# VH-VL binders against Protein RcaC (rcaC): the designs that were tried, part 45

Target 1, 117 residues: Protein RcaC (rcaC), of Microchaete diplosiphon (Fremyella diplosiphon) (q01473r527to643)
Amino acid sequence: KVMILDDDQDWLRTLPTLLKPWGFKVTTLADPQQFWTVLQAVTPDALVLDVNMPQINGFELCQLLRSDPHWQRLPVLFLSVLTDPTTQNQAFAVGGDDYLCKPVKGVELANRILRRL
Key: E = the ipSAE of ESMFold2; O = the ipSAE of OpenDDE; V2 = 0.75 times the mean of E and O plus 0.25 times the DockQ between their complexes.

## First folded at step 20 (VH-VL; framework fv_ifabotuzumab)

Design f6 (from z8 with light chain S53T L89Q; at its last fold request DockQ between E and O 0.91; V2 from the best seeds 0.00; counts 0 for: pae E 2.4 > 2)
Fold by OpenDDE, fold request of step 21:
Parts: structure tokens; C-alpha cells; sequence
Structure f6 (fold): chain C 117 residues (1-117), chain A 120 residues (1-120), chain B 107 residues (1-107)
């Protein structure tokens, strides 16, 4: 089970299809305010996070996850349009397990998720 | 015309490093992953890894981890593969090959290959 | 890692023959399989991708079939220029892996 949080509806439509060949059960979420509710309901094996979101960014959410005893070990993979090294380093600094850039090859995303499971 | 042009043949001593370049033309460099594949004399093809030119993210074959470094310079549409601590069994023809994002279709365009010879 | 096993490793045939090369994956790879042709001292050339999609510009006598773990490359009527080494490749999982190759020689 993979949960994807991204405020971009186009990516939320694309990513489940992209990951389908690898048998993932994907849950998509566009609203970061519903993050914890959906997270607790779905209990994903991995989380794919966008970075830039309107109210709370992915880095902040990752930090919250890492501070939560129940979710601190959840694999978190960032998927972002940001390509700069500073952002990439920040992703790992906040506890992200991986960082990928949009657009992403399905094989890469799938395999990087699987590697963390 | 879409093409990948690689740097020339290299002769190295064991323990040295080699850096092969692959210049892309005829297409948007960042629109494709760049893969590296090598072929020892008389042997088959061996995938080494790939790089996403957009941000420099890499995927290496574990066999080469710690010894291979794939980079790119988007300003000149060039990918690089550096292999360090060379040994004789690194003697091979090294190829770059592009791969698309959305519809994975393997390697449609290949460089002409770069012969790397490692000998004492 | 996913192992790709080609059969046969060597094949002798005559012009006009129908030839088939098989490739077996150690686990399911759906249709993430490509076939390449390589001639001496040349880079590989993609013939088939997505298991059965013919590369633009490749003669229609080449065809690919299969899914999951069993795949085949078929040349319906062998031409003189088809004598070469052929490789299958899976790109379903990292690391990408190739079959050991099939050298197609003139009988």
C-alpha cells in the first residue's frame, strides 16, 4: 500500500496508473489537512510526498511523521519538481528516505518504493 | 538527427580512474534518462546504472556502487560516467543509451561506444 | 535481481528460414522486455520494446511476443543482414538485466 500526497491533481491521476504495473495499492490525497486522517485509515507501507503544498509543505509533514512514535519509521519518498541540490539535501535532513524529481520514470519510482519496504 | 556521441578510447593502469562522456544532440537532453551499459570483449551486455538529467538522481547497479559516478552537464547536454579503482576486468566497451520517462521503452538510441582498456 | 535466460545461445540458420529465440525471466516482468540486435564492433540496436512493439524502421519480419516470464523473438524469413547477436533485456526492475545473447550464424 502506497499513499501519495500531492496538491497537483494531474499527478494524482497519473501516478496510480504509473505504478499499476508493479501491483501497488495506491491511495491519493490532495488536501494536506486530511493527511493524518487518511494516513491512519489507510496505514500505508510507504508515503510519496510532494514538497510544495499550499498550507503545509512535505518537509514539515515528514518532520511530524518522524516525531510520531507510530509513524517514525514509515518510508517517505519525496517527489517534486524542485531540482536544486539544496532542496534535495533538505529532503534527507528532515528524515526523507529518498528524493525523486518530476517527471519520474515509473520503474524508478516503483523500485525505489520497493527497496524501502 | 538524434544521436549520442561518446568520448574516445581510453587506456588506463589498474587503480586509475576513467571518465567517459556522452554528448546528446537532436533532442532535449533532460527529456530522457541516460543509461550506461558495458560489454567486455566477447561477452554480453551489462547494465551499470542510469541518471535522471533533470536533477542528477542516479540508480547504480550494486556491483559498481562506490566505484561508479554518473553525472551530467545540462548546459552542454553531456552525461558522464566515471569508474574508479580500475582493474583488468573493467576492460570493455562502454555505451551510453537514452531511455524515455513516460512510456518505458528501454534503450532506443545508443552511443557509438568507448573502449576502455585496463592493463599493467 | 531478475535473471534473463536466452535460448539458444547459438543458432545456425539459412536465408529464408523462420527462426525463433526465446527469453525467460526468473520472475514476472509483464511486458517490460526489449530485444536488441548487435553486429560486430557496433552498438546494439533496439528491435522490439514492450515485448511486442516493433521499433520504427525495423523490418516487419521481426516480431516479438510473450508476457510475464516467457518471451520470443521471431524472424519470419531470415535475410542476409540478420546474422548477428541478439539480446533480450528486462527493464521492469533495477538492475536492468540482459540475456546472455544468441549468436545467429549462417548455416
Amino acid sequence: as target 1 above (117 residues)
Amino acid sequence: QVQLVQSGAEVKKPGASVKVSCKASGYTFTGYYMNWVRQAPGQGLEWMGDINPNYGGTNYEEKFEGRVTMTRDTSISTAYMELSRLRSDDTAVYYCAREGYWTPDAFDIWGQGTTVTVSS
Amino acid sequence: DIQMTQSPSFLSASVGDRVTITCRASQGIRDYLAWYQQKPEKAPKRLIYAASTLQSGVPSRFSGSGSGTEFTLTISSLQPEDFATYYCQQYYSYPYTFGQGTKLEIK
Scores: ipSAE 0.925, ipTM 0.961, lowest interface PAE 0.5, mean pLDDT 96
Fold by ESMFold2, fold request of step 21:
Structure f6 (fold): chain C 117 residues (1-117), chain A 120 residues (1-120), chain B 107 residues (1-107)
Amino acid sequence: as target 1 above (117 residues)
Amino acid sequence: QVQLVQSGAEVKKPGASVKVSCKASGYTFTGYYMNWVRQAPGQGLEWMGDINPNYGGTNYEEKFEGRVTMTRDTSISTAYMELSRLRSDDTAVYYCAREGYWTPDAFDIWGQGTTVTVSS
Amino acid sequence: DIQMTQSPSFLSASVGDRVTITCRASQGIRDYLAWYQQKPEKAPKRLIYAASTLQSGVPSRFSGSGSGTEFTLTISSLQPEDFATYYCQQYYSYPYTFGQGTKLEIK
């Protein structure tokens, strides 16, 4: 199971289709305020997380996950439009497992998720 | 007009490194992945890895892990592949090839190839 | 890794012949299969992608078929310019892999 949190509706629509050929069960979420409720209901095997979202950024959510005894080992992959090396390094510093940039081909995203499972 | 032009032939000694360049023209360089494929004399094609030129993220075939580095310079639309600790069995023609993001279309444009000879 | 096996590895044929080349994947790859033509001393050229979609500018005598694990490239009537080496490639899973090639020569 893969959960995707991204406030960009076009990407949220695209990503499940992009992953479909590899058989992932994908749950999407646009609203970070529902994050913990959906996370607990879905219990995903991996999380794909945007960095910049309104009101909360993905780095903050990752830090909270790493502080939670229940979720601290959940694989977190960032998928972002931000390409600069400083942002990439911060992703790993907050406990992220991988960092990819949009746009991304389906085989790469699928492979990166599978490597973390 | 879409074109990938690679650097010229190289002759190297075992243990050295080689860096092959691949300059793109006629399209938006960051709109496509760049792949590297090699072909030893009389042999088939072997995928080495790819790079997303937007941010520089790479995926390498396992046998090249630790010896290959793929980079790019977006200001001059150029991808690079560097192979270190060369052996005689690295003698091959090295190709760059572009790949799209969205539709499954494989490698539509290839560079002309760069011959790398590793002589003892 | 997904292994791609081409059959035959070598084929001798005459102008005008109908030729088939088969490619088998060790695991299902849906239709994520491409065919390339490579002439001596030249880079490969894509003929077919998505198993059956003909590249614009490629003659209609070339066709591709198959899905899953078994795929075929057909040349309906060989022309002198078709003598080359042909490769299939899967792009469904990393690492991308090629068949070993089929060298098509003049008999």
Scores: ipSAE 0.534, ipTM 0.867, lowest interface PAE 2.4, mean pLDDT 91
ESMFold2, look of step 20: ipSAE 0.487; ipTM 0.854
ESMFold2 (binder alone), look of step 20: mean pLDDT 94; pTM 0.960
OpenDDE, look of step 20: ipSAE 0.857; ipTM 0.944
ESMFold2, fold request of step 21: ipSAE 0.401, 0.405; ipTM 0.835, 0.818
ESMFold2 (binder alone), fold request of step 21: mean pLDDT 94, 94, 94; pTM 0.958, 0.958, 0.959
OpenDDE, fold request of step 21: ipSAE 0.923, 0.923; ipTM 0.960, 0.960

Design f7 (from z8 with heavy chain W102Y, light chain A50D; at its last look DockQ between E and O 0.93; V2 from the best seeds 0.00; counts 0 for: pae E 4.1 > 2)
Fold by OpenDDE, look of step 20:
Structure f7 (fold): chain C 117 residues (1-117), chain A 120 residues (1-120), chain B 107 residues (1-107)
Amino acid sequence: as target 1 above (117 residues)
Amino acid sequence: QVQLVQSGAEVKKPGASVKVSCKASGYTFTGYYMNWVRQAPGQGLEWMGDINPNYGGTNYEEKFEGRVTMTRDTSISTAYMELSRLRSDDTAVYYCAREGYYTPDAFDIWGQGTTVTVSS
Amino acid sequence: DIQMTQSPSFLSASVGDRVTITCRASQGIRDYLAWYQQKPEKAPKRLIYDASSLQSGVPSRFSGSGSGTEFTLTISSLQPEDFATYYCLQYYSYPYTFGQGTKLEIK
């Protein structure tokens, strides 16, 4: 089970299709304010987070996950349009396990997720 | 016309490094992954890895991990493959080949190949 | 890693013959399989992708079939320009892996 949080609706429609060939069951969420509710309901094996989202960014959510005893070990992969090294470094600094940029090839994303499971 | 043009033949000594370039034209460079494939004399094709030119993310064949570096310069639509600590069995023709993001159709365009010879 | 076993390694045939090359994957790769033709001192040329999709500009005598673990490339009527080496490629998972190749020679 993979959960993806991203405010980009086009990407949320694309990702499940991209990951389908590798047997992932993808749950998509566009609203960061519903993050914890959906997270607890879905209990994913890995989380794919966008960075830039309204009100709550992905880095903040990752930090919250890492401070939570139940979710601190959840694999977190950032997937963002931001390509600059500083942002990439920050992703790891806040506890992200991986960082990829949009657009991404399905096999690469699948491979990166599988490596963290 | 879509094409990939690679740098010229290289002759290196064992222990040296080689950097092969692959210049793309006729399409948006960052719109495709760039793959590197090599072929030793009289042998088959061997995938080395790929790079996402959009941000420089790479995926390497484990065999070459720590010895291969794939980079790109988007300003000139050029991908690079550097192989260090060369040995004789690195002698091969090295190819770049593009691959789309979402269409799982593998490599549709190839460079002409770069011959790298490693000998004492 | 996924191993691709290509057969035969060598094949002798005559113009007009029907030729079939097989590629077997060590595990399921869906339809993430491509076929390439390579002539001496030339870069490989894509013939088939997604197991059965014919590359634009490639003669219709070439066809691909299969899914999962077994795939075939068929040349319905061999032409003089078809004598070359053929490779299958799986791109379902990293690392991408090629078959060892099939050299098609004139009988």
Scores: ipSAE 0.881, ipTM 0.950, lowest interface PAE 0.5, mean pLDDT 96
Fold by ESMFold2, look of step 20:
Structure f7 (fold): chain C 117 residues (1-117), chain A 120 residues (1-120), chain B 107 residues (1-107)
Amino acid sequence: as target 1 above (117 residues)
Amino acid sequence: QVQLVQSGAEVKKPGASVKVSCKASGYTFTGYYMNWVRQAPGQGLEWMGDINPNYGGTNYEEKFEGRVTMTRDTSISTAYMELSRLRSDDTAVYYCAREGYYTPDAFDIWGQGTTVTVSS
Amino acid sequence: DIQMTQSPSFLSASVGDRVTITCRASQGIRDYLAWYQQKPEKAPKRLIYDASSLQSGVPSRFSGSGSGTEFTLTISSLQPEDFATYYCLQYYSYPYTFGQGTKLEIK
């Protein structure tokens, strides 16, 4: 199971299609306020996070996950339009497992998720 | 007009390194993955790896892990493949080839190839 | 890794013949298969992608079919310019792998 949190509606439509050929069950979420409710309901095997969201920064969510004994081992991959090394290094510093940039081809995203499972 | 133009032929000694360039024109360089494929004389095609030129992320075939480095310079729309610790069986034609992000359509445009000869 | 096996490795045929080249994957690749034509000292040229989609500018005598593990390239009426080496490529899973090639020669 893969859960995706991203406030970009076009990208939320694209990502499930990109991953479908590799057999992932994908749950998408646009609203960060519902994050914890959906996370508990879905209990995903991996999480794909956008970095920049209006109410909550994806790095902040990752830090919260790493502080929670129940979720601290959940694989977290960031997927962002930001290409700078500083942002990339910050992703790993907050406990992210991988960082990829948009746009991304389906085979690469699928491979990166599988390697973290 | 979409083109990939590669650097010229190279002759190298065993143990040296080679760096092949691939200059893109006629399209948005960061909008496509770049792949590297080689072909030894009289042999078939062998995929070496790819790079997402937007941020520099790479995937290498295991055989080349530790010897290959793929990079790019987006300011001049150029991808690079460097192969180190060359052996005589690295003698081949090396190709760059672009691949789309969203359409699963494999390699549509290839460079002309760069011949690398490794001899003592 | 996914191994791609082409059959036959060598094919001799006459102008006007219908020829068939087969590619078999060691595990399922859905329709993530492309066919390439390569002439001596030239870069490969894509003929077919997505198993059956014809590349723009490629003659309609070329067609592709198959899914999963078995794929076919067909040339319906062979022309003099079609004598070349043909490769399949799977791009479903890393590492990407090519078939070993099929050399098509004039009889």
Scores: ipSAE 0.335, ipTM 0.816, lowest interface PAE 4.1, mean pLDDT 90
ESMFold2 (binder alone), look of step 20: mean pLDDT 93; pTM 0.952

Design f8 (from z8 with heavy chain G100D; at its last look DockQ between E and O 0.93; V2 from the best seeds 0.00; counts 0 for: pae E 3.5 > 2)
Fold by ESMFold2, look of step 20:
Structure f8 (fold): chain C 117 residues (1-117), chain A 120 residues (1-120), chain B 107 residues (1-107)
Amino acid sequence: as target 1 above (117 residues)
Amino acid sequence: QVQLVQSGAEVKKPGASVKVSCKASGYTFTGYYMNWVRQAPGQGLEWMGDINPNYGGTNYEEKFEGRVTMTRDTSISTAYMELSRLRSDDTAVYYCAREDYWTPDAFDIWGQGTTVTVSS
Amino acid sequence: DIQMTQSPSFLSASVGDRVTITCRASQGIRDYLAWYQQKPEKAPKRLIYAASSLQSGVPSRFSGSGSGTEFTLTISSLQPEDFATYYCLQYYSYPYTFGQGTKLEIK
């Protein structure tokens, strides 16, 4: 199972299709205020997070996950339009397992997720 | 006209490094992955790795990990492949080839190739 | 890693012949298979992608078929310009891997 949190509707529509050839079961979420409820319901094997969302910074969510004994080992991959090195370094500093930028080809995203499982 | 133009032939001594360039024109450079493929004399094709030029993320074949570095300069639409600690069996033609991130159609456009000869 | 086994390694044929080249993948790759033609001293040229989709500008005598682990490239009537080396490529899983090649020669 893969859970994706991203406020961009076009990417939420695209990502399940992009991952389908590799057999992932994908749950998408656009509203970060529902994050914890959906996370507990889905219990994903990996999480794909956008960095900047209207109300919540994805790095802050990752920090909260890492401080929670239940979720601290959940693989977290960031997928973002932000390409600057500072943002990339911050992703790893907060405990993220990987950082990728949009656009991304399906084989690369699938491979990165599988390597973290 | 979509085109990939590579740097010229190189002759290197064992232990040196080589950096091959691949300049793109006629398309949006950051909209496609760049792959590097090599071919030793009389041998088949060998994938070395790729780079997403939008942010510089790379994937390398295990054989080359630690010796290869793939980079790009988006201001001049150019990708680079650097191979260090060269040995005689690195003698090959090195190709760049582009790949669409959205449409899974493999490599559609190739550079002309760069011959690298490793000899003392 | 997914190994691509290409057969035959060498093929001798005459102009007008029908030829078939096969690739076998060590694991299922769906239709993530491309065929390339390479002439001496030249970069490879894509003929087929997605196992069976013909590249624009490639003659219709070329066709591809297969899915999963078994794939074929067929040339229905060889022309003089078709004598080359042919490679399959899987692009389903990293690392991407090529078959070892099939050299098609004039009989």
Scores: ipSAE 0.385, ipTM 0.839, lowest interface PAE 3.5, mean pLDDT 90
Fold by OpenDDE, look of step 20:
Structure f8 (fold): chain C 117 residues (1-117), chain A 120 residues (1-120), chain B 107 residues (1-107)
Amino acid sequence: as target 1 above (117 residues)
Amino acid sequence: QVQLVQSGAEVKKPGASVKVSCKASGYTFTGYYMNWVRQAPGQGLEWMGDINPNYGGTNYEEKFEGRVTMTRDTSISTAYMELSRLRSDDTAVYYCAREDYWTPDAFDIWGQGTTVTVSS
Amino acid sequence: DIQMTQSPSFLSASVGDRVTITCRASQGIRDYLAWYQQKPEKAPKRLIYAASSLQSGVPSRFSGSGSGTEFTLTISSLQPEDFATYYCLQYYSYPYTFGQGTKLEIK
């Protein structure tokens, strides 16, 4: 089970299809305010997290996950349009397990997820 | 016309490094992954790895991990493959080949190949 | 890693013959299989992708079939320009892996 949080609806439509060939059951979420509710309901094996989102960014959510005893070990993969090294470094600094840049092909994303499971 | 043009033949000694370039034209460079494949004389094709030109993310064949470096310069639509600590069995023709992001249907366009000869 | 076993390694045939090359994957790769033709001193040329999709500009005598672990490339009526080496490629998972190749020679 993979949960994807991204405020871009185009990506939320694309990513489940993109990951389908590798047998992932994908749950998508566009609203970061519903993150914890959906997270607890779905209990994913890995989280794909956008960085730039309204109200709360992916880095903040990752930090919250890492401070939670129940979710501190959840694999978190950032998927963002941001390509600069500083952003990438920050992703790891906040506890992200991986960082990928949009656009991404399915085999790469799948491979990166599988590595963390 | 879509094409990939690679740098010229190289002759290296064992222990040296080689850097092969692959210049793309006729399409948006950052719209495709760039793959590297080599072929030793009289042998089959061997995938080495790929790079996402958007941010430089790479995926290497484990065999070459720590010895291969794939980079790109988007300003000139050029991908690079550097192989260090060369040995005789690195003698091969090295190819670059593009792969689409959205419909990854393997490699549709190839460079002409770069012959790298490693000999003492 | 996914191993691709290609057979036969060598094949002798005559113009007009029907030729079949097989590629077997060590595990399921869905339809993430491509076929390439390579002539001496030339880069490989894509013939088939997604197991059965014919590359634009490739003669219709070439066809691909299969899914999962077994795949075939068929040349319905061999032409003089078809004598070459053929490779299958799986691109379902990293690392991408080629079959060892099939050299198609004139009988």
Scores: ipSAE 0.850, ipTM 0.942, lowest interface PAE 0.6, mean pLDDT 96
ESMFold2 (binder alone), look of step 20: mean pLDDT 94; pTM 0.960

